# Designs tried in a protein design chat: VH-VL binders against Coenzyme F420 hydrogenase subunit gamma (frhG). Part 38

Target 1, 258 residues: Coenzyme F420 hydrogenase subunit gamma (frhG), of Methanosarcina barkeri (p80491)
Amino acid sequence: TNKIKIGHVHMSGCTGCLVSLADNNLGLIKILDDYADLVYCLTLADVRHIPEMDVALVEGSVCLQDHESVEDIKETRKKSKIVVALGSCACYGNITRFSRGGQHNQPQHESYLPIGDLIDVDVYIPGCPPSPELIRNVAVMAYLLLEGNEEQKELAGKYLKPLMDLAKRGTSGCFCDLMYDVINQGLCMGCGTCAASCPVHAITLEFGKPQGERDLCIKCGSCYGACPRSFFNLDVIPEFENINEIIANALKEGESDD
Below, E stands for the ipSAE of ESMFold2; O stands for the ipSAE of OpenDDE; V2 stands for 0.75 times the mean of E and O plus 0.25 times the DockQ between their complexes.

## First folded at step 20 (VH-VL; framework fv_iscalimab)

Design j3 (from g1 with heavy chain Y56H, light chain N35D; at its last fold request DockQ between E and O 0.76; V2 from the best seeds 0.72)
Fold by ESMFold2, look of step 20:
Structure j3 (fold): chain C 258 residues (1-258), chain A 120 residues (1-120), chain B 112 residues (1-112)
Amino acid sequence: as target 1 above (258 residues)
Amino acid sequence: QVQLVESGGGVVQPGRSLRLSCAASGFTFSTYGMHWVRQAPGKGLEWVAIISYDGHNKYYADSVKGRFTISRDNSKITLYLQMNSLRTEDTAVYYCAKRGKYWEPWFDYWGQGTLVTVSS
Amino acid sequence: DIVMTQSPLSLTVTPGEPASISCRSSQSLLYRHGDNYLDWYLQKPGQSPQVLISYGSNRASGVPDRFSGSGSGTDFTLKISRVEAEDVGVYYCMQAYETPRTFGPGTKVDIR
């Protein structure tokens, strides 16, 4: 098999997205053994230069006043075939959108931007953190997109399409997107996660249904990324009803390519 | 049956303070953010402030920031506007306003307004 | 802040004739799911404002079908197909796209 080169690039983030990837245990071991080389990860490896990568998983937002981070994100785009915004901080800024500068330890660090404000991004994986299963699924589908046969590449393209479309929509995540994509589609389960995750108290529930104030929304994407139904794409539901079986079959097929 | 009733307006000298109240009924007050909007005599509408459903987040127009404080008491079902350091240009009818259901952004109900006159 | 303008600022119509009011914003009010965050209000003499049109084109409940809204992005129009005496007042457009909310200067509609 022809392994893909994957790296984890850490911006202004808590490392929770990398930990979520690691929570796949056996799935992570399989990916590293059979399909991918982890060529960059400052948290887990002592490699200082940003190498050539097939897939860059970028965690965290970028502080504009941290010049090294700004240069690193640009180098990451340059050195990578595919750039993935891993987690809501990278996708939309998440809680870091609330920063106004003047913080006691770093008063000059006042602008935290999602990575898509600085570079072109191919795929969003929203969440804080995204589930281990979602990260695993995207990793396998990225492998199939790059190294699969024509049929596998087509399947991978269909799976990634909603996440690629999110990247094209831009770097703001209004609670309005929940209303349009989830509640108005009849997908809301009434769990209240969106209200609990809102840092500006713009969302509450009435009659088991979310409601809120657009005027108070800072477009941080916390609610959208935390909602278990926010990236549910009806276009591909029948094809992915048994996603664990699809993943298991893809892993078996990858083994036999040796 | 939604009703919003403002009170507390009057005539005051510049530099003085007033506190406006807005009594609400006919809807679940504790789940709605609330707004103040004002209108100077013979002039157009100007948005003033918003407060979150629980009172913990607030936003003000630049013209009143630092002088006005929006607040609410959900147990009394009442919205407030504390206006300090009043200026002649603050002379206006003050309305409280409610957004539409769920997340509908327009103001579907307004109070009758209370007149504040700041004269030198 | 988003600047809202209206034209004309004053309009005198004969009863039963149509009227048209234009509203322009300094930036697009179109959200990516297709809604324009532009609302129209009527303030009748001695009254508080009341919503007529939401999302650029949707009539509020109880609003007669002689009122219609159109436009998208930065340019919006309110039309009254046959003006009646009870339509007298000042018409405002308001953007709800970003905070602070801003209103147009108003269009005073009166009858001859």
Scores: ipSAE 0.703, ipTM 0.901, lowest interface PAE 1.0, mean pLDDT 85
Fold by OpenDDE, look of step 20:
Structure j3 (fold): chain C 258 residues (1-258), chain A 120 residues (1-120), chain B 112 residues (1-112)
Amino acid sequence: as target 1 above (258 residues)
Amino acid sequence: QVQLVESGGGVVQPGRSLRLSCAASGFTFSTYGMHWVRQAPGKGLEWVAIISYDGHNKYYADSVKGRFTISRDNSKITLYLQMNSLRTEDTAVYYCAKRGKYWEPWFDYWGQGTLVTVSS
Amino acid sequence: DIVMTQSPLSLTVTPGEPASISCRSSQSLLYRHGDNYLDWYLQKPGQSPQVLISYGSNRASGVPDRFSGSGSGTDFTLKISRVEAEDVGVYYCMQAYETPRTFGPGTKVDIR
């Protein structure tokens, strides 16, 4: 099997997403050994130019005043087959957009943009940071999508579909999305994670259900990324066992050489 | 039954201060953001301010920004509007308003309003 | 800020006749999931405003069916199929799409 080329592109952010990616223990090692080569990561090595990549994991938002960053993100899209917005900053701007430098949280902040405002993005991985497991799984599925057999590609497509749909939705993360996708669907379990994640105190709980203030919502996407029932897709439910099995098998194939 | 009762209005001179209150009942006050809306005599409605459910986040209309302060005491189930450096153009009936449930943005309940007159 | 306009600013209607009020916004009030963040309020003489229509077309609880809202994006219409004496007052459209919330100038409706 051919190894895919993965790059980590850091824009403006705290590198928390990269830390989460790295927090995959043996899983990440196996992925890098058996399935992927990390061909770009400024945190690890200086590279003069962005190389051709199969998958670009883009972390952070883009500062519009940094012309080099703007060019870099465009170059990333040009040189990548699949562009993944890694983390809520890349997806929606999140903290980098609305809370940077001690600024009051305001929806009018325009200096930092989610990457989707500048380039086409294929996959969103929301979260601050995203779970290591989700990042790992997306990497595995990306590999299968590119290098797998027809059955594997189909499974990978099904798995990634919710995250691809998020990318299609755009770069605004509204609490209304939770209302529509989770609460109105009867999927809310009243855990309060959304309220806890809200940086502007626009969400609270009443009688076990979230309540939100549109006037205060800055569309940062924190609540959606934090909700354990967000980006739910009914289409993947019948395939859960198969998906889990294929991920498990992918992670085990490297054990025979140790 | 939801009730909102404004108080504290009166006649004041320009440059003076006034504090309005809105006593709420009939709903879980501490889980709702609250609004102030005002209406000058014979004029239309103007949104003034919003405060989050816990009082930590606030937004103001540009016309009152820096002069007015919205606040709340959830233990007293009361919304406040501190108005400083009052101007003649601040003359209006001031309403407190409650939004709908969950994510519903419309004002489903209004107080009766309290009149503030700023005059020399 | 989103600028709201209304037309006409005043309307005199014979009881039993229909009435129509237009509201326009300077930018689209349509958000994803199909919701228009446009509300209609009625302020009867000597009273506080009351919501009539939410999301452009949803009648509020207790609102008679003679009231209807339509439109999407930037153009909205409030219709009263048969005006009653109790419908006298000033009608306001309001956008709830973004902060600050902004109201139309109001339309005064009187009966002949």
Scores: ipSAE 0.817, ipTM 0.946, lowest interface PAE 0.5, mean pLDDT 90
ESMFold2 (binder alone), look of step 20: mean pLDDT 91; pTM 0.921
ESMFold2, fold request of step 21: ipSAE 0.591, 0.589, 0.571; ipTM 0.846, 0.852, 0.847
ESMFold2 (binder alone), fold request of step 21: mean pLDDT 91, 91, 91; pTM 0.916, 0.919, 0.916
OpenDDE, fold request of step 21: ipSAE 0.794, 0.791, 0.809; ipTM 0.951, 0.954, 0.955

Design j4 (from f1 with heavy chain T102H; at its last look DockQ between E and O 0.68; V2 from the best seeds 0.73)
Fold by ESMFold2, look of step 20:
Structure j4 (fold): chain C 258 residues (1-258), chain A 120 residues (1-120), chain B 112 residues (1-112)
Amino acid sequence: as target 1 above (258 residues)
Amino acid sequence: QVQLVESGGGVVQPGRSLRLSCAASGFTFSTYGMHWVRQAPGKGLEWVAIISYDGYNKYYADSVKGRFTISRDNSKITLYLQMNSLRTEDTAVYYCAKRGKHWEPWFDYWGQGTLVTVSS
Amino acid sequence: DIVMTQSPLSLTVTPGEPASISCRSSQSLLYRHGNNYLDWYLQKPGQSPQVLISYGSNRASGVPDRFSGSGSGTDFTLKISRVEAEDVGVYYCMQAYETPRTFGPGTKVDIR
């Protein structure tokens, strides 16, 4: 029973990403019983120092004028094998790009930065918040990547690759990224979530298709993180039954299902 | 067919105000951000301002910020430019322009322009 | 703001001969996914501008194939393989990479 050490590091965020993780209910309990120890979480645990971690889930952006936060994010990188930007605030800045009334059509966030501007980040989980299921799946796949056999590690790598590729792309989430990753790929459902999420009214729909103004975009990542298809990996679709089976088996440990 | 028709240009003294209009047709005006671009006589092109599809958000060139106001009325399918505290260097032909379909950034249609002359 | 320059500023071409116009930006216009946010416009005498080339290389609808765009990053070129009388006018490059949008100074093309 080799558990991995997971921590939640709270920067400048609303705690909604942690609440979304907690919305897994019994699934979260099974993960903590069998696969992971929660070794840092100021909201849920009594540990007050940043320990060694296998996976750090970092929520929120970093306030540059808060010296403790800047030191904590650097220490988190040093003490963690894998750093995950949990939620659009950590990935791209999201609403924190508007803090203190410094909002502009161009990014001007002197005070608040997405965590990837300060440290190397391995995985992005975008969303405000990301769904409980997505966070759970990433946790299971991170476990398999670290402790699984060779076949399980390969499958976990395929699952995580789109999220790791997002981390390599950078910390700006332009509306144009949505158009290339979703709309040009034929993945758009016409749901309008991107338009509803845009704080600067740069996006609307025409006949169920997004319309957008790059000139007004502040690169906050809200639309990209809100789109259910923005990090969809077509290469992993053929493996979905296998992936779903592995996750279902991990969450049902108690020997009810084969 | 897409048409953009500017109006409201004329001769005005420095320090005065003028309001330009751009009547649009042939596309779904309410889903497009709209732009003003100007060209001084015998000179090149200068971008002036953009307004979001719903009029909520606006951005201005530094040369006009604080003096000009872009606005729109989607029920009248009309774009406006309110030009206050006019200077002689504001003398130009003013064009309204729309971007390409969907999210394409180039200006695919321009009006024929309206001349504003600010004479000392 | 991104500064745009063009070379030459004026060009006289014998009809039927090629022409080439350069445009440079003060910073890269290449965005992720391979997009160059540079467009070319032609303003014919007495007319409003019209788009010729988008994304550095894509001909706009209705533009003859004698027009071609190339380049990436900071350096872009518009070529006219065979200049005709209706090609007379001023050619502008424009960046759409960041706001404010900025134009090059223009290249006046005329025929002998």
Scores: ipSAE 0.679, ipTM 0.899, lowest interface PAE 1.1, mean pLDDT 85
Fold by OpenDDE, look of step 20:
Structure j4 (fold): chain C 258 residues (1-258), chain A 120 residues (1-120), chain B 112 residues (1-112)
Amino acid sequence: as target 1 above (258 residues)
Amino acid sequence: QVQLVESGGGVVQPGRSLRLSCAASGFTFSTYGMHWVRQAPGKGLEWVAIISYDGYNKYYADSVKGRFTISRDNSKITLYLQMNSLRTEDTAVYYCAKRGKHWEPWFDYWGQGTLVTVSS
Amino acid sequence: DIVMTQSPLSLTVTPGEPASISCRSSQSLLYRHGNNYLDWYLQKPGQSPQVLISYGSNRASGVPDRFSGSGSGTDFTLKISRVEAEDVGVYYCMQAYETPRTFGPGTKVDIR
C-alpha cells in the first residue's frame, strides 16, 4: 500500500490542535510509519514552499491583514486533494476570531476568518481541541478513502460523511445547530459540556437540558465541537462495528514489526 | 404566573444618573437572559440591552453604550439598568422583557414599564 | 444593524374587514434550519407590547386565529382576517436574527 502525504498547515492559533494530534502516542507513530508521510509541518521543519499533499490538516484561522497567510491558505487548497479544517478555529473562527487580544467576545471581529471563508474545505474536525482519537480516525479514514479498496472507501466515506456535511454547512457555528441536531433529536444526555464550553455564557442548563441565548451567541462553534453527540449521523450506526474494526486493524498492522 | 415590575423612573436633568429596577417572579430568573426595551413618547420601540443569565455577558444598543449599564442580582431576582449621563433623547418608558420559554427569542412577557423623563 | 420597515404606517379599518401589514428587513431573517427570526407585537393603547406571532408564522399562546403571519427571508406579512375593536393599537415587527434587535417603525391600526 502506498503512503499518503499529509501536511499540517498552521495559520493563526495556539497549536493546541497539533498537540492533540501528537497526543495519539503509538497510534500516530503507526500512522506515520505505515500509512502517511508528514511532508509539511512548520513546527518541525522549515520548508520554502507548500508541497503537494494528499491531505492538508489546517489549524487556526486566517488573519486577513497577513497577506502571506492568505496566499498560503490558497496555495494549500491548490496543492491538496483533501483539505481538513482542524479544530474549531479553522472551522468557525472560534476563539481566534472572537477573543483576540483579551478583548471581549464580539461577533464584529473580522480580522480573523475561518478557512472556509477563503477556500473550499472538504472536512471539518470541530473541537478546541478535537479529541486525539477523532483526529487519528479521520487520518485513517482519509487514507482508506484515497488508497483503500472499494469496500474500505465506502466505509471511510460513511465515517467521514458527518464531518464532510459540517464543511458544507459553512463557517458559522451557532448553538441553534446544536439544538436542532442534538437536543431536538432527543440525543442530548444533559452532560453540560456545551454550556461549559461557551465563551460568552450564552448557554445554560434548565431541567437537565441546555438552552442557548441567541442574542449572545457569537457563532463560534465551541458548543457544537464540544458536544459528544454533535455531528451525529444515523447512516453510520449500522456500520459502527465495521468502522471500529477497520480502524483497529489499521492500527495493529504496524505491531508486527515492533 | 410570570410578573415583571419596573421601578425607578422619574424626572431628571440632563447629565444626571438614574437606576431602574425590574423585579421578576414566576419563573427561574437565574436561567434567563433579560432585556431592556424603551419607547420614547409617541415613538416606536427600541432595544436597549441584554444581560446573560449569570451577568457575565452584556450587549448594548449603540445609543446607550458607555452610558448605561445593565446588571442583575439573581439572589434578589432583580434586573437593573444604571443610566448615567442622561440625555433628553433618553426620555422614554423603559420595559424589562423576558424571552420565551425554551430559550425562544421572542419576548413573551413585558413589564408595565417605568417612565424616565430627562428635561432641563 | 438590520433595518426594519413597515407598510403602511397607519391603517383605518372597518370592524369585520381584513387588515394586512407588511414588514421588510434589510437582511434575510431565515436561518438554515428553516426558522425566520421575525416576531410581531401588538401594543394596545396604554399597555405594554405583547407578542402575536413568532418565527414569522407561529401564533403565540392565547392569540386568536384571526391573526396570521406569513413570509420568509426579507418580506413578511401580518394579516387580520376580521378586525375587532380590541385589535386597535400599534403593531411592530421585530427581528431576532442578530444583536442588536431592531423593530419596525410600527403600524397604527384604528377602527372606523
Scores: ipSAE 0.801, ipTM 0.935, lowest interface PAE 0.5, mean pLDDT 90
ESMFold2 (binder alone), look of step 20: mean pLDDT 91; pTM 0.923

